# VHH binders against 6-phosphogluconate dehydrogenase, NAD(+)-dependent, decarboxylating (gndA), part 14

Target 1, 299 residues: 6-phosphogluconate dehydrogenase, NAD(+)-dependent, decarboxylating (gndA), of Haloferax volcanii (d4gst8)
Amino acid sequence: MQLGVIGLGRMGRIVVDRVLDAGHEVVAFDLSAEAVAAAADAGAEPADSVADLVDRLGDDKRIWLMVPAGDAVDATLDDLDPHLDGDDVVVDGGNSHFEESVRRAEACSAAYLDCGTSGGPAGAELGFSLMVGGPQWAYDELTPVFDAVATGPDGHGHMGDSGSGHYVKMVHNGVEYALMQAYGEGFELLAEGRYDLDLESVAKTWNNGAVIRSWLLELCEEAFREEGSDLGDVDDHVAGGSTGTWTVQEALEQEVPVPLIYQSLAERFGSRADDRFSRRLANRLRYGFGRHEVARKDD

## First folded at step 1 (VHH)

Design w10 (framework vhh_8h5u_2)
Fold by ESMFold2-Fast, scan of step 1:
Structure w10 (fold): chain B 299 residues (1-299), chain A 124 residues (1-124)
Amino acid sequence: as target 1 above (299 residues)
Amino acid sequence: EVQVVESGGGLVQPGGSLRLSCAASGFTVSKSSNYMGWYRQAPGNQHERVAIIYSGGSTNYPDSVKGRFTISRDNAKNTGYLQMNSLKSEDTAVYYCARVKYTWGSKTYTFDYWGQGTQVTVSS
């Protein structure tokens, strides 16, 4: 098959490499000329613009977008749409909000697949997990590409109608937030608890036959190996939160309780302040109880 | 076959209120399948967007109606609504309910008129 790829950051380059390794042809474009040149060295046909990429693709264009969510997707579609018709297929492999994916699918002249992509940079060696929403015929047509990009035929699936791919991936990320928080709390108890433990050894033991074994736990083992059981210089600030926020917003809209996902999101927000008004007030109220001296800031 | 039936229009005095209804068939207004908008056309004017409700329930309004108009939907009835308060003479138009589409080149929302529309006249 011939596949156009727009967006050659770390994830987009993995798509290019895996598709080429499977014996398909790739036409690649990125705003970075260096990224385009690197993809060409790997065997892709370089394009110097979105229009040039379209011109190099034959009839029934198949294009994979791997650009940042939001305005970058819309800007790319602004350049693409004048050149597209209903026999073409566009895949958004980024982290777009599912409502925006529904909007884009309705507006796009081509069939539009929203593809939730999980696996991070490890996808280079393992392949990704792909959650795909949109027309059945377009998903079926792209199956050889999905087989190449995913961690095998079971690593991708057709979720349902437009928006369902990004929807399922959004909820996946909500679950990921809760699992990260749960591991963090467990290991913090062990780090601060009664015994002087080698947490790398604990994580390794838990990942070999225990009920909480996972790839995420392999990353915990790696963290303790590289940073030490006290996590050394690692800061407690936890960035990000968009997909967790979207999951909580959707849960509220549907009236589905997600207390663990919510608490994990709230914990990330709390990590971003060195001091908080609520904690300062709690400190002062404890003084009112008559049991504690008020901790005060230096001038 | 996609079809909508608009209702609830009429003659109202300035400062009054009206609620428009949009009964949909051939598609669902529920969050997993669609998003919906209200658009209006006054004599001599272009069609203009009045309100959009996205599949998840978030809404968007132009400044001309923000704070006065509210779009909503009832998934059980497969019906959309536009609540119009503090009506002004410039709100006089035929109001249409449609599935919303974004056009990339012009960076504008477009819509398909599926119904006959409903006339709103604001006059003393």
Scores: ipSAE 0.000, ipTM 0.117, lowest interface PAE 18.0, mean pLDDT 84

Design w11 (framework vhh_8h5u_2)
Fold by ESMFold2-Fast, scan of step 1:
Structure w11 (fold): chain B 299 residues (1-299), chain A 125 residues (1-125)
Amino acid sequence: as target 1 above (299 residues)
Amino acid sequence: EVQVVESGGGLVQPGGSLRLSCAASGFTVSYRSNYMGWYRQAPGNQHERVAIIYSGGSTNYPDSVKGRFTISRDNAKNTGYLQMNSLKSEDTAVYYCAKVTYKYFGSRTYSYDYWGQGTQVTVSS
């Protein structure tokens, strides 16, 4: 099969490499000429623009987008769409919001697949987990590519109609937020608790047969190995939160309770403030009962 | 009700500049599913898009105006702008501001362009 790939950052390059390794042809484009040259060195055919990529692809174009979520996807589709027709297929393999993916599918002249991609940089050697939404025929047509990019035939699946791939991936990331928070709280209790524990050893033990074993726990073990059990100089500021916000917004719209996902998101927001107005007021209100002294910042 | 109102058109000499304004009501220009575009139509031609600003603030232009036209927005005023520099006689047209809102599966919103009444730009000596 021949596949166009637009976006050659870390994830897009993994798609290129895996598709080439499976014996398919790739035409590659990125705004970075260096990224295009590197892909060409790996065996891809370089394109110097979106239009050139389209011209190099034959009839029945198959194009994988791996550009940053948001405006970059829309700009790329604006450049592509005049060159596309209904037997072409475009895949958005990025982290787009599912409603944006439905919007893009409605506007696109080609069949549009939203493909939630999970596995991070480890996907280079292991392959990704792919959650795909959109027309069944387009998913079926792209199966050889999905087999190459995923961990194997069981590493990808057709979720449902347009938007469902990014929807399922969004919820996956919400669950990931809650699991990270749970691991954090458990290890914090052990770090602050009554025993002097080697947390690298605890994480290793938990990841070998325990019910909470996972790749996230491998990352915990790595963190304790590299930073020590006290994580001494690691900052408590947690960046990000878009996928958690999207999941909570969807849960509110559907009236589905997700208290653990919400709390994990709220903890990230709280990490960005050194001092909280609400906590200072609570201290002052406790004084109003006449039973507690007010805690003062420099007292 | 969704509405956009264009202003700032007029007569200008070749090489001159104009700034068009688009006042939006009934929607927020910074909302993720709403973005603004500028289109133009000369007599006898189809509408041509000359600028778009996406919800995140990124912009796109066709080659015919790239480097000469700049689209921007002021979120506090809920207003979009098109700065036109180095105007050519071929830029003579009625310019329209459009809100672009897309249909979402399971949502009440729909894919459509909402066009204002337009503002005439004439480039002539």
Scores: ipSAE 0.000, ipTM 0.313, lowest interface PAE 13.3, mean pLDDT 84

Design w12 (framework vhh_7w1s_2)
Fold by ESMFold2-Fast, scan of step 1:
Structure w12 (fold): chain B 299 residues (1-299), chain A 120 residues (1-120)
Amino acid sequence: as target 1 above (299 residues)
Amino acid sequence: QLQLVESGGGLVQAGGSMRLSCAASGFTFSSYMGWHRQAPGKQRELVAKIYSGSTAYDDSVKGRFTISRDNTKNTVYLQMNSLKVEDTAVYYCAKVTYRYWGSKTEYDYWGQGTQVTVSS
C-alpha cells in the first residue's frame, strides 16, 4: 500500500517509520525541508509540496495528517483539499477536538477519519493504540496501515461515526489524568509515611503482578530510579490540561459525574498558583471569628 | 489590543542582505505566521510561512530567504540574502488567530508593513 504523510514531527516520523517497516510505501511532506530530508533518509519518497505529494500518490489517495491540533490542521486542509475527491481518504492522527473533526469531515472533499493516537514516543517501538471514527469503508481501506502503526490488529478499532475516534481518545486522556493523580497520591503517602521506603523498588514490585500494574507505573519506576525516592528537584507545577478540560466539559453537558477526572484537573490548576485568593480570604474570615491571627504576605 | 509591528526595512543594494522583524503585542504567537509582500500595482503575495516549526517559501525566494521565530520574544524574522531589484516591495507580517476549514488561508491580523527597496 502507498500512504502520504503530512507532518513529520516526532509522532509523524513514527508513523512513517512503522509503515515503511511493514513493507508499505510512504510519500512524505512537511513544510520543514530538513524533516522531509530525514524521512527520505529513512526510506520515504520526499515530496516538495502538497501538490507533489498528491501527484505521487496516484488515483486513490490515502493521506495521514500528523500536525498539531487547531490552526495547523485547517491550514494543511486548505492546501490539500483542492486536490481531493470522494474516493480519497484523509486521516487526522492528531489531538483535535471531536467537534472540529466532525466539522472538517463534513466539509472535506475526501472521506475523513479522525484517529485518536495513544502511546506517545514509545509508539516507535511498541506501536500505537488507534481509535478511529468516520466512514466504515474508509476505515476498512486503511486497515493495512492501521495494522502497521498500531501495536497489532487489536491495537486499533473503528469506534463509530465521524468524531467518535477523537471523542474516545479525549475520554482516554481524562482517565489518564485521574490515574496519574492516583499514583501520585499513593507514592506521596509512602514517601511521607512511617517507613523509609525505596520507591523504585515499590514501583517495580507493584508493576510485577499487582492489580495496579501499567505503563504509567513503569514511568513511575523510571522517575524514582533517575531522580531518587524524593524526586530530587522536580517541580510541582503541572502544565497542560486541554484534553482533561474537554472531557470535563463533555461530562457536564451529558450530566455524567466524573469526580476523579475533575479533581485531577483541578489539582493541575491549583499547582500553578503559589498564592490563592480563596485561602487568603479564608484566613481573614477566621480572624473575623476571633480564632486566629491573620497570616499576611511577607515582602 | 492585538498588534503586529514590522521593522528592519530600508534601502539596500542588489546582492545585499537584510533582516525583517515582526513583534507581536497584545497576544502570544500562535503556530501560524507568514510574511507577505506587495509591490506597487501588484497583488499581495505570500513569501514565507511558518507553522508548528515547519517552513515554506515561494519559489522566487527559496534558497535566499529564511523565516524563523523567537518564542521568548514573540517575534518572527525574515532573513533576506542575495537581494534582487524585483524584491522591492512593502513587506507585511501576518497571523492567523482563528479560522474555519474550507476557506482560503485567511490572515486575521496584519502589520502596517515595512518598505524594502533594492537598488542596482
Scores: ipSAE 0.000, ipTM 0.112, lowest interface PAE 20.6, mean pLDDT 83

## First folded at step 4 (VHH)

Design c01 (from n09 with S101Y Y102T T110Y; framework vhh_7z1x_3)
Fold by ESMFold2-Fast, scan of step 4:
Structure c01 (fold): chain B 299 residues (1-299), chain A 125 residues (1-125)
Amino acid sequence: as target 1 above (299 residues)
Amino acid sequence: QVQLVETGGGLVQPGGSLRLSCTASGFTFSKYAMNWVRQAPGKGLEWLSGISWSGGSTSYADSVKGRFTISRDNAKNTLYLQMNSLQPDDTAVYFCARTYYTTDEYGSKYSFDYWGQGTQVTVSS
């Protein structure tokens, strides 16, 4: 089948490569001329604009968007929509908020699939996990593409109505935050603990038959291999948090307790402030009830 | 050494037109998407328009759609903004900006890495 791909970053390029490897045809466009040229070298048909991409696809257009969440998705849809009808399918494979995906689906002239994509750069070799929301017929039509892009037939699924794909992916990322925090705490105890341990060896052992084996543990093993068991010069500032924030906000609206997901998000926020007001006040309050000396900062 | 230099600003009366130019040097202009962004007095940055590396795709903010036209001349390394039907609230410093492509473990991101110094546009009687 023929697939248009708009957005040729790391993830978009993996979609292109896997779809081509499965024997399908790809027409590719990106705001980066270099990215388009590289995709063409891999076997894609280059387009020099959205209109050019559309002109190359024929009557029943199947288009995968892999552009940054937010304004870039809307700008791309504004450029695409005059060329689309109800027999066409657009897939948003990016990290969009599920409510924006519902809004975009309602406005789009084509069938709109929100596709939560997980697997990061490892997707190049293993394939992605794809969580798809939107019309059943559109999901069914794209099954050969999803088979190519995913880790296998069980690596993709139709979640439900519009928005459900990005919704399930959002919650997935919340769980990921909590798991990363749990691994971090465990290895920190080992690093600070009573034994001088090779944490690369520990991660490797835990990932071969132990209960907590996972791809995240493979990444832990890699980190200890590359940085050492003390993590070398790796900073403790943890950036990001949008998908974790969205998950916590949804949990609050639904009144579902997610204490571990929340705590993992709170730890990220705490990593960004060295001189926290709450700790300074706590030190001063010790004087009030215990008459202990107040620690003061040097000028 | 990347440089972006805007010209063409000035004073214009309401309903008038101006054409802004941005001359690029220090990189292969034809390989990058380009943008126009403005900042009105006491306000934040407002993205106005973008154009693909080839010039074949353009996008506009709702506030300027139908009044402004972005274009480029890759042979001259120059980006243009044709501004028609100017209103007093179009008064701002106008910047050209180069699209910056970044990648993280979950995907790609686009932002702006190089900016011109800006050119003042004042719309008043």
Scores: ipSAE 0.319, ipTM 0.694, lowest interface PAE 3.8, mean pLDDT 88

Design c02 (from n09 with S101Y Y102K K109T T110Y; framework vhh_7z1x_3)
Fold by ESMFold2-Fast, scan of step 4:
Structure c02 (fold): chain B 299 residues (1-299), chain A 125 residues (1-125)
Amino acid sequence: as target 1 above (299 residues)
Amino acid sequence: QVQLVETGGGLVQPGGSLRLSCTASGFTFSKYAMNWVRQAPGKGLEWLSGISWSGGSTSYADSVKGRFTISRDNAKNTLYLQMNSLQPDDTAVYFCARTYYKTDEYGSTYSFDYWGQGTQVTVSS
């Protein structure tokens, strides 16, 4: 098959390399000439614009987008759409919100697949997990590409209608938030508990046959190996939260209880505040209840 | 040493036009995508327009689409922004910026690594 790839950052380059390694042809474009040149060195056919990429693709165009979520996706589609018809397929492999993916699919002249891509940089060696939403025929048509990009035939699947791929990936990230929080609490208890433990050794043991084994636990082991069991100078400020917020918002709209996902998101928000009004008031109210000593800022 | 120098700013009347230029040195200009970004008084940075390394692909923010045109001359290491139908709310400091990739644990994004000093555009009667 011939595949156009637009966006040759870390993830887009992995798509290019895996598709080429599987014996397919790739036409590659990026805003940066260095990224295009690097892809060409790997065996891709370089394009110098979106129009040039389209011109190099034959009939029934198959195009994979790996550009940043939001405005970059819409800008690329604005450039691309005048050259497309209903027999063409566009895949958004980025981190788009599922409602934006539904909107884009409705507006696109081609069949539009929203593809939630998971696996991070390990995808270069192992392949990705791909959660695909959109028309069944378009998913079927892209199966040889999905086989090449994913960790194997079971590493990709058709989730359902337009938006379902990014939807399932969004919820996946919500679950990831809760799992990270759970690992954090467990290891904090061990770090502050009654035994002097080597947490790298604990993480390694847990990841070799225990119930809670996972790739996240491999990352815990790596953290303890690199930073020590006290995590050295790693800050407690936790950035991010967009996919966790999206998951909680959807759970509220659907009236589905997700207390652990919510609490993991709330802990991230709490990590960003050194002095919280609610805690100061609670301290003062405890004095009112039982004359407990009030901690004050000038102490 | 990487340098980006903007010129062409100034005072214009509403409905008027200005052409901004950004001269690049210290890197191979023809290999990088370039952008225009502005900052209005008391507000954050707003991305306006981007152009691919070859000049063959351009993109625009909705606020300027149809009014502004980005272009480049790789032989002169110069980026341009042609601004037409200027409005008072276009008053801002205008920066040119070079694209680079920023990688996080879930993927790669575009970001800006080198910025010019900015040029002031004031739209008033």
Scores: ipSAE 0.212, ipTM 0.622, lowest interface PAE 5.0, mean pLDDT 88

Design c05 (from n09 with R98K S101W Y102T T110Y; framework vhh_7z1x_3)
Fold by ESMFold2-Fast, scan of step 4:
Structure c05 (fold): chain B 299 residues (1-299), chain A 125 residues (1-125)
Amino acid sequence: as target 1 above (299 residues)
Amino acid sequence: QVQLVETGGGLVQPGGSLRLSCTASGFTFSKYAMNWVRQAPGKGLEWLSGISWSGGSTSYADSVKGRFTISRDNAKNTLYLQMNSLQPDDTAVYFCAKTYWTTDEYGSKYSFDYWGQGTQVTVSS
C-alpha cells in the first residue's frame, strides 16, 4: 500500500517508520525540510509541498495527517481538498476536538477518518492504540496501515460514525488525568508521611503484581529514578488541560457525573497561581471575624 | 543580520487592491516558510497567511480567505501579498515574518522568528 504522511514530528515519524517497516511505501511532507530529509533517509519518498505529495500518490489516495490540532489541520485540508475525490481517504491522527472532526469530514471531498492516537512517542517501540471514527469502508481500506501503526490487530478499532474516534480518545485522556492525579496523591502521602521511603522502589513494587500497575506507574518509577524521591527541582505548575476540559464540557452537556476527572482538571488550574484571590479573601475574612469579635468582647 | 523590509502599503478606498512586498536578507530565504501578520490600531497581532519554503503550500486566516493571495519568488528573496476587495477593517500595519518552525510531537508548526518594520495600509472612507 502507498501512504502519504503530512506532519513528521515524533508521532508522524513513528507512523512513517512503522508503515515502512511493514513493507508499505510512504510519501512524506512537513514544513521542515530537515524533517522531510530525515524521513527520506529512512526510506520515504520526499515531497516538497502538499500538491507534490498528492501528485506522487497514485489513484485512491490514502493520506495520514499528523499535524498540530486546530488551525494546522484546517490549513492542510485547504491545501489538500482541491486534489481529492470521494475514493480518497484522509486520516486525522492528531488530537482534534471531535466536533471539529465532524465539521471537517462534512466539508472534505475525500472520506475522512478521525483517528485518536494514544501511546505518545513511546509508540515507536510498542505501536499506538488507534480509535477510529468515520465511514466503515474507509476504515476497512486502511486496515493494513492501522495494523502496522498499532500495537497489533487488537490495538485499533472502528468506534463508529464520524467524530467517534476523537470522542473516545478525548474521554480516554480525561480518565488519564484522573489516574495521574490519583498516583500523585498516593505518592505525595508517602513522601510526606511517617516513613522515609525510596519512591522509585515503591513504584517498581506496585508495578509488579499490584492492582494499580500500569504504564503511568512505569513513568512514575522513571520520574523517581531521574529526579529522586523528592522530585528534585520539578515545578508544581501543571500545564495543558484541553482534552480534560473537553471531556468535562461533554460530561456537563450529557449530564454525566465525572467528579474525579473534574477535580483533576481543577487541580491543574489551581497549580498555575502563586497566589489565589479566593485564599487571600478567605484569610482576610477569618482575620476580620476572629480579631474583630475579640475586640468587641473587651467593650 | 536578518532583515525584512515591507513595501507597497498606502491609502486605498474600500473595494480597492494593494500588493505588498517583503524583501529578505541575512538568511537563506528559500529554506524557510514566510508569513504575513497585521496589527490594527489598538489591537494585538493577527496572523493572515503563510507560505511553505517551496511556495507549494499556502494557508489563510478566515478573515482574508478568498481576498488575499500570498506568493514568493525565491530567486529574488521576496514575499508578496496580493490584497483584493479591501475593507476598512483591513486598516493595519502589515508585517512579514520569518517563520521559525519548531517540530513538536505531531509535526512542524508556524512560529514567528523575525519581524520586519511593517508597512501601513489604510482603507478609508
Scores: ipSAE 0.182, ipTM 0.581, lowest interface PAE 3.2, mean pLDDT 87

Design c06 (from n09 with R98K S101Y Y102T T110W; framework vhh_7z1x_3)
Fold by ESMFold2-Fast, scan of step 4:
Structure c06 (fold): chain B 299 residues (1-299), chain A 125 residues (1-125)
Amino acid sequence: as target 1 above (299 residues)
Amino acid sequence: QVQLVETGGGLVQPGGSLRLSCTASGFTFSKYAMNWVRQAPGKGLEWLSGISWSGGSTSYADSVKGRFTISRDNAKNTLYLQMNSLQPDDTAVYFCAKTYYTTDEYGSKWSFDYWGQGTQVTVSS
């Protein structure tokens, strides 16, 4: 098959490399000339614009977008859409909000697949997990590409109607937040607890036959190997939260309780301040009861 | 060394126009995509527009689409942003940048190298 790829950052380049390795042809474009040149060195056909890319694809265009969520997706679609018809297929492999994916599908002249992509940069070696929403015929058409990009035939699936791919991936990330928080709390107890433990060894043991084994535990083992059981100088500031926020917002709209996902998100927000107004007030209120002296800021 | 120098900012009335320029030196300008980003007072970075290395593709954020036009002159190593119908909320420091923002499973981050000192745009009212 011939696949156009727009967006050649880390994730888009993995799509290119895996599709080429499976014996398909790739026409690649990015706003970065270096990224396009690197993809060409790997065997892709370089395009110098979106229009050039679509001209090279012929009649039944199959195009994978791997650009940042939000305005970049809409800008790319504005460039593409004048060149597309209903026999073409566009895949959004990024982290778009599922409601935006539904809107884009309704506006797009081509069939639009929202493809939640999981696996991060490790997808280069292992392939991705792909959660695909949109028309069944378009998913079926892209199956050879999905087989190449995913960890295997079971590494991709058709979730349902438009938006369902990004929806399932959004919830996946919410679960990931909660699991990361749970591992963090468990290892913190061990680090601060009564025994002097080698946490790399603990993570390795837990990941070989224990109930909580996972790829996240492989990453925990790596962290302890590289940073030590005390995590060295790793900061406690946890950035990000968009997909976790979206998951909590959706849970609130559907009236589904997700207390662990919510708490994991709240912990991330709390990590971003050295002090908090609420704690300062609580400290002062305790003083007002006549029980405790007030801790004051230095300087 | 690599340098990006933005010029053309200033004070302008609502509804007015400005043209920003970014002069690049120390690298092969024609090989790089270029972007305009801004930072309004008390806010984070906002990507506004990008142009491919060849000038054949351009992209715009919804907030500026139809009002701003990005262009480049590879012979002069210069990037431009034509800003029309300026509004008070366009007040920001405007930067040119060589890279786009990136996305991973833990969120999206702005990823820029060799961006300039910026130029202040103030839309009064």
Scores: ipSAE 0.013, ipTM 0.400, lowest interface PAE 8.3, mean pLDDT 86

Design c07 (from n09 with S101Y Y102T T103D T110Y; framework vhh_7z1x_3)
Fold by ESMFold2-Fast, scan of step 4:
Structure c07 (fold): chain B 299 residues (1-299), chain A 125 residues (1-125)
Amino acid sequence: as target 1 above (299 residues)
Amino acid sequence: QVQLVETGGGLVQPGGSLRLSCTASGFTFSKYAMNWVRQAPGKGLEWLSGISWSGGSTSYADSVKGRFTISRDNAKNTLYLQMNSLQPDDTAVYFCARTYYTDDEYGSKYSFDYWGQGTQVTVSS
């Protein structure tokens, strides 16, 4: 099979490398000439533009997008769409909102697959987990590519209609937020608790037969190995929240309770403020209604 | 409505310094990580530096680490790049760029949704 890949950042390059390793042909384009040259060194055919990429592809074009979500996806589709017809397939392998993916699929001249991609940079060695939404025939056509990119045949699946791939991935990330928060709280209790513990050793033990073993726990072990049990200079500011926010918004619209996912998102927001108006007001209100009964900091 | 406008470029001698500024409008600047990216003549885009929306975390490409310093002033909606010990191969158009995904769980080096017009920096004698 021949696959066009647009977007050769870390994740897009992994797609290129795995597809080439499986014996397929890749035509690659990125705004970075260095990224295109590196992909060419790996065996990809370099393209100088989106138009050049489509010209190098055969009649039934198969194109994988790994560009930033939002306007970058739409700009790329605007460049691609004049060259596409209903026998072509476009895969959005990024973190697009599922409703944007449905909108794009409706507007696209080609079959559009929304492909939630999970595994991070470890996908280079292990492959990704792929959650794919869109037309069944297009998913079936891309199966050899999905087999190459995923952790194996069980590492990809057709979720359902347009939007379902990004939908399932969005919820996956919500669960990931909650799991990261849970590990954080557990290790914080151990760090602050009554015993002087080697947290690298604890994480290693928990990841060898315990019920909470996971790849996230391997990352915890690595963190304690690299930074020490006190996490050294690691800042407590937690970036991000887009997929967690989308998950909570969807849960509210469907009236499904997701308290742990919500709290994990709220903790990220709270990490970004050293001084909160609400806490200052609460302190003042406590002073106002019970000043002779209120515990002060030095009690 | 989103706009990013770079200023502060110009001609500088090797070993000299420049400070670039990027003024943001049309979005809540304090909610987004920001980046500096450059494009040298005949080359593609090169990411140089990133800063979290609070300014608490910064990162640098190896080519500029120790020479360039990124900073931001959220009250002024302004991003800065202090460039020291400039070399002829620092000659490029410099862009500020907004990160769409504040979570780069995928390790992408090109996770940007809005770019400025660019400001030219020329390092020559």
Scores: ipSAE 0.006, ipTM 0.212, lowest interface PAE 11.0, mean pLDDT 85

